# VH-VL binders against Probable molybdenum cofactor guanylyltransferase (mobA), part 2

Target 1, 202 residues: Probable molybdenum cofactor guanylyltransferase (mobA), of Natronomonas pharaonis (q3irt2)
Amino acid sequence: MGERTGVIVAGGQSTRMGDVDKTVVDVAGVPLVRRVANRLLAVVDHLVVNCRRDQQERLAAALEGLSPTFAVDEVPDRGPTAGIMTGLSTVETPYAAVVAADMPYLDPELLEYLFERADSHDAAVPRPEEWFEPLHAVYRPEPMAEACAEALEAADARIITPLSSLDHIVIERDAIVEHGSLRSFESVDTPEDLERARERLS
Short names: E, the ipSAE of ESMFold2; O, the ipSAE of OpenDDE; V2, 0.75 times the mean of E and O plus 0.25 times the DockQ between their complexes.

## First folded at step 1 (VH-VL)

Design b07 (framework fv_belrestotug)
Fold by ESMFold2-Fast, scan of step 1:
Structure b07 (fold): chain C 202 residues (1-202), chain A 118 residues (1-118), chain B 108 residues (1-108)
Amino acid sequence: as target 1 above (202 residues)
Amino acid sequence: QVQLVQSGAEVKKPGASVKVSCKASGYTFTSHYMHWVRQAPGQGLEWMGVINPSGGSTSYAQKFQGRVTLTRDTSTSTVYMELSSLRSEDTAVYYCARSRSYGAFDIWGQGTTVTVSS
Amino acid sequence: EIVLTQSPGTLSLSPGERATLSCRASQSVSSSYLAWYQQKPGQAPRLLIYGASSRATGIPDRFSGSGSGTDFTLTISRLEPEDFAVYYCQQYYSSPYTFGGGTKVEIK
């Protein structure tokens, strides 16, 4: 087996694309989630996809050939803390990158840097602006999954709660721009974002 | 036409290493994963590992961890499997195979016979 | 690791007969991640069925797959001479990927 896993959190609802599942929307001939997976797999050995049950078949089709392992949410709509917990609970490697399904410009160089910084710690979490990017971070699976479970048991879904209980390293803006692209954090949220992505990735 | 063509048969002594090639044609090399599977004489199929030709990331079966190395050359659309510290029980036909349908192996190389004998 | 057990080990039949091959998993496998392969002597395996029931491109309709959970079946409705071969099931639900031990379909 390899040493790294990538977890794509795909179970979140999108209110900006109408009734369409944003994760499988076509971006210049390639589904959005596949663009994320292709970039993630430049630095990881295994692919885990956290999703809702109703998405699994569509995601399997979009990720055909990439050997994804699915981590299905038992209860939907519990936020990113629950998605991270479910995804990481299936991971067998010492570290895993957790990324959102809607970040088609995911920078493999930045992810590589996050894996390097996470070494000997429970997490490396970037803070490019004023808030943490927990769906663009590297975690030790067991400590993070357990911390997330404890936070959810306490009805505290804030990502800062599990992070504050862990030995985590914060990657500030200056380090991010030295080792990668800020575009790595850019998500496709609006029709304008989608059109821009289609132009950039054509 | 999609095709995987492997290098020719190898005869090695115990303790040596072997490197088998698998050249892809007829499709976009970086769009699909490439797996390696072996089969000892009269035995079944055994999965060894996989490589993502795009980024070069790899994953190996625990049994082969530390002895197998998968690499690729995107300029020649070729994947390589190197197995070190060869033992007689490594005598087998080695196949490369492409995954397309949810990890199922839709296209296979013709196989490379590796014989480990004194 | 998921262990796949195929039965019978050998199935002796005549052309025109129906072949039914079983594959049993040591733990539940989503049907989307089970495949069947055919292998003839001296040849590489050939994909027949993926996702438990979907026929691969170019595979004749006499081949069909079914099953879910831990029990999967490959059926060949009317054996042709070229169908006498070894058949393997495979799961790609969980790493490491594993294959069954094979079922040999031979001429009676």
Scores: ipSAE 0.000, ipTM 0.431, lowest interface PAE 18.5, mean pLDDT 85

Design b08 (framework fv_belrestotug; at its last look DockQ between E and O 0.04; V2 from the best seeds 0.00; counts 0 for: pae E 14.8 > 2, placed apart)
Fold by ESMFold2, look of step 2:
Structure b08 (fold): chain C 202 residues (1-202), chain A 120 residues (1-120), chain B 108 residues (1-108)
Amino acid sequence: as target 1 above (202 residues)
Amino acid sequence: QVQLVQSGAEVKKPGASVKVSCKASGYSFTSYYMHWVRQAPGQGLEWMGVINPSGGYTSYAQKFQGRVTLTRDTSTSTVYMELSSLRSEDTAVYYCARGGKYQLLYFDYWGQGTTVTVSS
Amino acid sequence: EIVLTQSPGTLSLSPGERATLSCRASQSVSSTYLAWYQQKPGQAPRLLIYGASSRATGIPDRFSGSGSGTDFTLTISRLEPEDFAVYYCQQYGSSPKTFGGGTKVEIK
């Protein structure tokens, strides 16, 4: 029950929607990333935002008043494993949540459950379908950052590779539905998704 | 390009406090942790603590807990280290050092050092 | 707290010779990053090696690091006059971060 950190991974190519950075696009009066941050802050005490250098000013404006720490990727576009590593390298709390910047339906109750399940382990990672959700999980920062660094050094930047060297537990679909909602993993990827989010979150 | 410029040498009496500044330039000040390390004359390096300039959070080595305070001023890109209740064994060169790629693990750029002399 | 023990304390060599500096940790640090720094008199330390074996930017290839577990080594394959300095190893396997006591490489 110690203090907790939430890391938002906001960098990379998946944060672009055409010519715009979707992380700061308005969703019913609130920037997309701020909706994620607000839901994170219901469960964590400290906010870290991993981003590209060209995003930092816009993200700082979108997150005004929330006091985020920025973890900037020195080499942009190395994929989510690098983003997780960079973000977790700044974390000083025993556990941190790592979430994508484009999931505005992040479920605080599910996230609370993930923190509880991670206790005494290195990670709690959901598997709602056939894939793990490493950008919607709780990690012990140092072991996970080290595992990410080793994966990148081995030229295996797959986001799931670090998990094979961690003491992790998997949160399967049944437990996800019991303790939260599958909506937690819905992302805003298209203009249609954005309009749906605006309608739902009005 | 990255530059850490520290304030000048200080001479203090036992029981006083000292405040050393470290001004950063050539990078995004709030994107990197700043560490403090000291070195007594003829001796090795000793880590004192770290500050996250973005939120102002600090963590200190247990030896210095209660005597050291790290602060920052983001408008001037400056970190301050204040050490109170000085003793003669606090005579040392004090360095600020920027965190490297893994910002809590090692230090890639160092200030020039500030000599603090504590003498009766 | 992880204690780093460097040996030898002083290494007296001539330019052109090979230097081998040892750093031993009080417990295994295989999941811990180890760094090496060089410090010349009156100067700040300079990062040489991080991650036990990765050279920092601008560090000549005559500097190499190796080791794992509890035993780490810095090697200078051919000493240049500018390499006579004190060398420190550093770890973050647990808080607080600690440095070795240093190895002074001095001209014979």
Scores: ipSAE 0.007, ipTM 0.462, lowest interface PAE 14.1, mean pLDDT 86
Fold by OpenDDE, look of step 2:
Structure b08 (fold): chain C 202 residues (1-202), chain A 120 residues (1-120), chain B 108 residues (1-108)
Amino acid sequence: as target 1 above (202 residues)
Amino acid sequence: QVQLVQSGAEVKKPGASVKVSCKASGYSFTSYYMHWVRQAPGQGLEWMGVINPSGGYTSYAQKFQGRVTLTRDTSTSTVYMELSSLRSEDTAVYYCARGGKYQLLYFDYWGQGTTVTVSS
Amino acid sequence: EIVLTQSPGTLSLSPGERATLSCRASQSVSSTYLAWYQQKPGQAPRLLIYGASSRATGIPDRFSGSGSGTDFTLTISRLEPEDFAVYYCQQYGSSPKTFGGGTKVEIK
């Protein structure tokens, strides 16, 4: 197997909790994004962090010692499609895992399975229910980045648009449960989620 | 260093076609979009179209739709612009310009330009 | 398409003076996807500014860009002899990509 990259999309959500960037919020003594990064690094060799320019300094501090490459959005608030595009544009490995910065329960074993299933395809994307989890997926950087760029150019920011143009393998619920946990896709979006995360990860 | 070297000047009759080449070097050819921009004598810049890194996607300005074809050859690191049904109004300097890396952005490097003259 | 209108058409100044070039868009440009280029006679355009305010590599700090939405400005703080040229703005926020008509900065 070749080298792998993990891409953390931290700017795409653009969600704040009380004027605080939730990506760097403390979760049981560790910034949220660092928890995600640590889990990614269990299965990847390189770390890329996509973010807004105004986030970079605090994210760099939160990820100190991990030496991530920052893929900064030239234009903020263009959604996760733009984040994926920007992140993947800096990737030099054959495949990269793309994950949201707010998924503290990321399962390295599930990601490993996605990397395996992605082989010879453009992407491996989980579909735990009726919807895809494109921010917990493995992509070939070039075709996905191009697809995202072209979708955005067409003023279609929906992630399903670039994904639909790729040779992608869908990882259904049964396979997800077999090789990981549905918990992998839980995000911290609310103060209640945050407290739950602090409790679970303490 | 990044270089874009275009083919030489062309003189064509109305109704003919012209194919201009742009050879790229000094960077990862298969990672960047390539745009074409033309400039009529004494006029401004006009965007013609773009081709993506893989060559599977093109987008053209409506004005040139149906007349322009962009292609690229990875083996030679060359992008081509073919313009058909030439008119006198197509007399211009044609530029290739490197776009973004897997992104449709600005043009950071330009070819030296190719003069295409269309006259009876 | 987004139409970019540059003003003035011609700007006559002396070396050492400040140059202010305007670029107005017919509609809001997607989050400052605005670039500025310099073109000298017989040469290809050269990128000066991207993202409305980011200076391209190798571009002197006397060049600066500002603006958002529909109004953008290129400023040359102190004109050098080599700065007399035509300047174009360009939006790359939406297809088709479009250029302004250009502003010629000429020596007084």
Scores: ipSAE 0.709, ipTM 0.885, lowest interface PAE 0.8, mean pLDDT 95
Fold by ESMFold2-Fast, scan of step 1:
Structure b08 (fold): chain C 202 residues (1-202), chain A 120 residues (1-120), chain B 108 residues (1-108)
Amino acid sequence: as target 1 above (202 residues)
Amino acid sequence: QVQLVQSGAEVKKPGASVKVSCKASGYSFTSYYMHWVRQAPGQGLEWMGVINPSGGYTSYAQKFQGRVTLTRDTSTSTVYMELSSLRSEDTAVYYCARGGKYQLLYFDYWGQGTTVTVSS
Amino acid sequence: EIVLTQSPGTLSLSPGERATLSCRASQSVSSTYLAWYQQKPGQAPRLLIYGASSRATGIPDRFSGSGSGTDFTLTISRLEPEDFAVYYCQQYGSSPKTFGGGTKVEIK
């Protein structure tokens, strides 16, 4: 109905991939972040990329032609609460999907379901296993960005803190399986993950 | 032009309460935090607390917890700092200062200050 | 709480000289969360530097900030008469926000 935004949180460091920015690593001819962006853009109208300042030029190159808006972190390495806050603070649509830059199997059907479930709530956050997936969720931008800012002001960077202050719904495993692929949550964290992705996406 | 205008000087007796106002203009009032900082005569700056004018969230320095209350009125773009159970040690100039919520967290604009004198 | 210690307490210099002011934190502070303010008698503090090294709007080039971790410096390259004031460092990265005790830059 209304316009949607997708926010890619790309500012995290990868310790298991060595001294490289994994977001722009080639996966069968396409940069990792571009695979995420292409899948995200199947369900959203606008693209925002949250990143560190040192990443902006190479992310712009990887996403050439997609017209991303960059939401640059002034302080890197403050965790996902800060990345979500910075990304969402630039959004003007009623809802935004927030996804990590390292999820090349992102399922547009599952994202569509999350937008549906978020309607009339502040957030729809999946819990496929034991833990919440805050970098694979749909949020009302202003309430979530403000809740994250308040949590950081209180020196509490845990994502459960802003979620607890909001009208959020939890999307449990059974609902996820019925409406999409659990592979949607699979991230590229290791060289082994990267080789598997190259094989699967070739 | 961004402007923060505070209420006038107050003289109070020990045990009284004081309520200082800070009226904001020239920007989107709910888009920034408002901090309160005091300065006793000849002393340095001491942070008291912060308010998010949008939802009314507040956070206070432990020293002032239970005595300070920050509030706002969005219709007049005004924040208030109320300090109760006043002691002579509360004699100070009280400042409001604007800070960012998300990125620009430093205090970029300050009110002119309100002198509060506590004496018997 | 992060304690900021400024030194010296008073710096006596002549116009035209360079002023170097120190701010030391009790624990590491991200440079992004360190600011410097100038205060003249009877006036509110004025933001000079934020993020340890970025000049605020309208602040002359003679003011510069540097440092990281626990050690930060404000430098005034060539003192003007209007620069004689008290200077405060501040960390705004953790609550409570804290200020240094100030350095008074006075005419020799």
Scores: ipSAE 0.505, ipTM 0.812, lowest interface PAE 2.7, mean pLDDT 91
ESMFold2 (binder alone), look of step 2: mean pLDDT 92; pTM 0.934
ESMFold2, look of step 5: ipSAE 0.005; ipTM 0.449
ESMFold2 (binder alone), look of step 5: mean pLDDT 92; pTM 0.936
OpenDDE, look of step 5: ipSAE 0.445; ipTM 0.803

Design b09 (framework fv_belrestotug)
Fold by ESMFold2-Fast, scan of step 1:
Structure b09 (fold): chain C 202 residues (1-202), chain A 121 residues (1-121), chain B 108 residues (1-108)
Amino acid sequence: as target 1 above (202 residues)
Amino acid sequence: QVQLVQSGAEVKKPGASVKVSCKASGYTFTSYYMHWVRQAPGQGLEWMGVISPSGGSTSYAQKFQGRVTLTRDTSTSTVYMELSSLRSEDTAVYYCARTYKWELPYYFDYWGQGTTVTVSS
Amino acid sequence: EIVLTQSPGTLSLSPGERATLSCRASQSVSSSYLAWYQQKPGQAPRLLIYGASNRATGIPDRFSGSGSGTDFTLTISRLEPEDFAVYYCQQYGSSPHTFGGGTKVEIK
């Protein structure tokens, strides 16, 4: 129920591939971040992009026509917890999906399921393997942003820490495979991953 | 040596409020979340909510939302659970219990001794 | 909310016997997020097992946990007199954290 927002976290060190900002790297004719945004916009009404200030101009170019709202990190390189906090602080809808900028196989069907499961809770966070995927999850913006702020105040940058204080549900592997593709969690981290993505998405 | 020491037994009338304290010692207070769990006579355990001692952020079980308030005082390493609009069904032993905040697991490694709250006319 | 159902409600056994306690979840729970507690009359619960199979500090070898998905088991291989108590399972993989109804292990 209600309008939805999607937040792309693009501002971290992990968006750098050597000296290259991988968020705007071409993947079979489309920038990496635009592939993520296109898939995200299949299930959300509003787009927020969390980024460093030095990225804003090139991200605006890559996302031309999608009307993104930028949530710029005041202090760069504070990790994903800070990026989630900054991104969610700009959201005005009851729920938001938070996704990483490097997941070009993002599955809209799985995101739809996460929004359904998050209803009446603060978060729905997938755990396809041993790790939680907090950059592929649905949150109530204000409770999650506050929990992230508290974790950062305590000098704990681990993204799983805010979840401990929230009414969250865990989406286990069996539910994920029933409602979507595990490929949704695949990120482009290496040049080999990039070549594979170019082959798959051409 | 880790200790969680709770305040003494309370007897309240229906409609009143009760405020139970849990004082922590023997560890870094802000490194652990504090939860509240109650147990009615002859019944099982029921989770009520959690508070982060550093920032004061709280999360409550839906059943208690609007009636329970968790607070903390970092200067005394004490957490408080206040339950309002008391009914006879709120007669229970109330426990505080901690979880390590640097990990997600909500298993409770240390518990307070419990505070008996009796609601009667 | 995940509902945990424990069975049987009561086990009547003699010292030296094996106790097997069941905990069934209404939906899948990762084994990483299942704990067992022991409670004696007038006392707070005591952690026995976390992550379905990991024994907490100070807990004797006769206690073991197993299981995955929706079915979890606590086993006490050879009951000692101090083991007669109520046992609760708990899941911490999904909010709200929920407990089973308990299994009372009593002397026959």
Scores: ipSAE 0.000, ipTM 0.438, lowest interface PAE 16.1, mean pLDDT 85

Design b10 (framework fv_belrestotug)
Fold by ESMFold2-Fast, scan of step 1:
Structure b10 (fold): chain C 202 residues (1-202), chain A 123 residues (1-123), chain B 108 residues (1-108)
Amino acid sequence: as target 1 above (202 residues)
Amino acid sequence: QVQLVQSGAEVKKPGASVKVSCKASGYTFTKYYMHWVRQAPGQGLEWMGVINPSGGSTSYAQKFQGRVTLTRDTSTSTVYMELSSLRSEDTAVYYCARDLGYSGYDRYYMDVWGQGTTVTVSS
Amino acid sequence: EIVLTQSPGTLSLSPGERATLSCRASQSVSSSFLAWYQQKPGQAPRLLIYGASSRATGIPDRFSGSGSGTDFTLTISRLEPEDFAVYYCQQYGTSPLTFGGGTKVEIK
């Protein structure tokens, strides 16, 4: 296939799981982030991991053998919009998939479809339910990174705000179901989600 | 022009339940979490819980678990806070407040607040 | 739960003076998960600062936040008459979300 990059946004902290870095939590013998990376690499040629500085060593260990490029946030903990900006700023391919580090059921078939739909647009963003999934989308790196920078400068923390300035295509539920699994959007946010993932992926 | 408008003051007897409403306007109701925070007379702020208006999922402070129920009605863009088994120490102003973050991310700071609903619990 | 301790409880100052308000956490809080609010009598709280140091939209630049780990500070560089209010810090790094007990900034 052509040159594609996948960006994993791993710098977020979940208050639902307490004081654990869930990105490296074990899911049936494989770290959570590695399950995401393995599925992403079925579709992309290059892997970028956006993270906090304090995560880099353990993420490098979890992703050993996959040759990730780390995009470390210089000002840590500014949220997913800053993470997307930092990650996409390192990308040199025409398009990149941006995914969260906590989506262990990431569907390569759906990602392939998103790359196809993004062609000639700035973004292809799925809307499986009422809300857009901007951490499960394909973007032109430069326009999206610039839109994120503008949103941050305006003190608008909402991750959806950058989309308003972009030529984006919305992928609605019916198209998603036709081309992949809705499970692709399931994240591990709670201890219950973690136990479910361990059962499903064992 | 985002606004949160809460229902009027309530006076309840101990042991009763109260249900306070918070109607949202000026934004897409289902895109932002809604918090409930109370303040007893002359006291500080106390977080009660949060609801995701899209799916209806909730998270409560342990102190209120079993007594508080957060619900929403997407057709009217309204969130409800119901507190049962009322005690005199539940006398407070109850606020709804919008999470500035976007659904699916832990961004639990509150940018827009309702005007508050006074709930008085007295015999 | 994380307990936030604000000090002093009351700060008596004159307009034009600098106010420095402290918020100390019982355990480490990431800088991205601390907010500050202002509350005037009879009004709902108003967001001032989030992420320990980022000013909310419309907040004057005389308000600034700093700190990391367990020690956080809100600074008002030159008090205006409208700044006399109660200020609360809030952490959102772990559940339950918690607020400090507040610092009242009152006119001397």
Scores: ipSAE 0.006, ipTM 0.462, lowest interface PAE 9.8, mean pLDDT 85

Design b11 (framework fv_belrestotug)
Fold by ESMFold2-Fast, scan of step 1:
Structure b11 (fold): chain C 202 residues (1-202), chain A 120 residues (1-120), chain B 108 residues (1-108)
Amino acid sequence: as target 1 above (202 residues)
Amino acid sequence: QVQLVQSGAEVKKPGASVKVSCKASGYTFTGYYMHWVRQAPGQGLEWMGVINPYSGSTSYAQKFQGRVTLTRDTSTSTVYMELSSLRSEDTAVYYCARGHYGSGSYFDYWGQGTTVTVSS
Amino acid sequence: EIVLTQSPGTLSLSPGERATLSCRASQSVSRSYLAWYQQKPGQAPRLLIYGASSRATGIPDRFSGSGSGTDFTLTISRLEPEDFAVYYCQQYGSSPLTFGGGTKVEIK
């Protein structure tokens, strides 16, 4: 397959860590976002980081040496649909993986499988339980960014809205388990999650 | 300052393999992609492939898939291009060239080139 | 793959004249991700322009790039003796990366 891009959506602040930006929190010697980027770069060629302007300097420090392209949200806190749109609008490759900044167990084997399944479709979106994981999916950048823009213009920020208009393939639990780890979808949201990650990744 | 220094000229017989090195200095090696481009005598530039030095992931032009292998050694900031099953049409100058993340792959710095001659 | 066609193949001009070099793509180049390189005999190519119109560091202002979609142009407003060389366009809007066949700018 041709060149691939990975987009990390990092635009949200976390109040669960005492108002600390969790994307740069240390996880066993490595910032959380850098663990995500390291795993993502095992399967992609280019790195894009979607973020708020106030995060850019500290994210650049956390990702030093990886030369990310920053896709800054002009209007902060518009939700994941806006973040996906902004990030994908900077992508030059035929396909991009979009992942959240707080998934330190991101499985490169599963991401590789998602790229394979996305071929000739607009998206490959996992559904490990009842919910789609749109921040752990592979998209054709232009169709997805356009669908997100259209949804936002219609004042519908729900990520399911752009997905329903695309030629998307759903990757169900059985296929996920066969090709990767369900832990890939595990995020760090609480101090307990952080301590667990530090123990697992030390 | 940024430098890309390639290994010396090679003369190979048809059917052999050649491995060319490109040593980077003056910047963060893992922060930039490394591409390989060749040029046959009196002809134009032909893109062969790219490696992400951080991850080791590679992408090749279809024409070279199965014959070209790109690798890197982060401890020496060196990228290698190995081309197998050589034919006379592989006679060319081979360049390594530095690309960027996200903005696409234009090449701001180039190695000096390695001449590979395939002769019977 | 995107095929880039450069024209003319050879451009014969005198110092002080304007050079206009064409690069046409077989399909639209995304985000105007097109670069221009200069190559002199025995040397590696040198980046002149990226993003269709952005001049690389150290490149004289007599070099300019323009265009979008499928039609791109490199202009040298007043040729200096050191500008006689081969020029290549390159797209990086989609994989695989491709180069044009080159335009040789030679002394008349």
Scores: ipSAE 0.000, ipTM 0.439, lowest interface PAE 18.0, mean pLDDT 86

Design b13 (framework fv_belrestotug)
Fold by ESMFold2-Fast, scan of step 1:
Structure b13 (fold): chain C 202 residues (1-202), chain A 124 residues (1-124), chain B 108 residues (1-108)
Amino acid sequence: as target 1 above (202 residues)
Amino acid sequence: QVQLVQSGAEVKKPGASVKVSCKASGYTFTSYYMHWVRQAPGQGLEWMGVINPSTGSTSYAQKFQGRVTLTRDTSTSTVYMELSSLRSEDTAVYYCARAPYTIFGKGYYGMDVWGQGTTVTVSS
Amino acid sequence: EIVLTQSPGTLSLSPGERATLSCRASQSVSSSYLAWYQQKPGQAPRLLIYGASSRATGIPDRFSGSGSGTDFTLTISRLEPEDFAVYYCQQYDSSPRTFGGGTKVEIK
């Protein structure tokens, strides 16, 4: 049994809901990011939160008692690849789960399965539909952070595929439903999603 | 030097099938998803489906489900779009277009390189 | 399926003027999965903007994108002769991917 880290990617424009930072929005008495952190901590030993500088203090308040390590974006709004790179650069364990801050139904059993499948590989990345879910995956921190750094350096290049440079395994839909809930990938993106989450998690 | 070259124009009768090819060159074929988009004369763009050339996995718009089949040949870096049971309303220019499948998820980068288009005319 | 409505259908302007094109979604679309394309007669579409606001490689800085939720905008700050074309917005947040009906930018 090795030590594990969970990285919550909370920065970027996608965490905005109008004038409100959705990561700290109340969901049935618990901030959104804390619901994610609580579920993540069921399977990891250490918590890292990647965020913008302007949201650090309110995230610290929302996560009070969980002793998060903050990995602040030096340059904001560079997208999730930069957030993954920054977050993983602070990780000291052999593997880390990377999850988005807006996934309140994050399934610990599915995360456990991803850690198992990532063993001896650089990454285990689920593909529940057509697309990979890189903000719901397990990575070796250094190889992934390096691949992300290379992609960011080549941001205007035609080909940007950091995953193709890694020894990764793809977790397809049928394996996902065998080992967890597809709801694990549901994010709160709209006021309607928030209302639904409040009803479901009451 | 990155380019997508499509097969030539086709004229088909209603009820026939057509198979259009899209040959990729100048990049790593398996690192980009390949979409198919059509455009009827004087009309807008309509998405048909996408294939992951690395795995062969496909996803189709429900309107074309059961009539469209996307396949690829990695040895020739070619994607194929086959549309069966042709109707007059299938008369259109058919485009292939690549999009990076990045760790961002849903192809955060749009369709950056397009084929020249293949005109398919369905007439009685 | 998400329906994208573009307005106006036709925009008649002179070179040097600012063009503002609207794209309205029938339900919320993440800004990360909204793109704009330019198409000239007889040609394939050309990617201009992806992720609502990021310019594609080789696209001049006079093109900019903005917006979130259901309301997205493409702005051309100072029209050049080569910018007169049809412009399409596209969402790829959910399947099927859908395009707007297009806005034709034509010379006055």
Scores: ipSAE 0.000, ipTM 0.496, lowest interface PAE 11.5, mean pLDDT 86

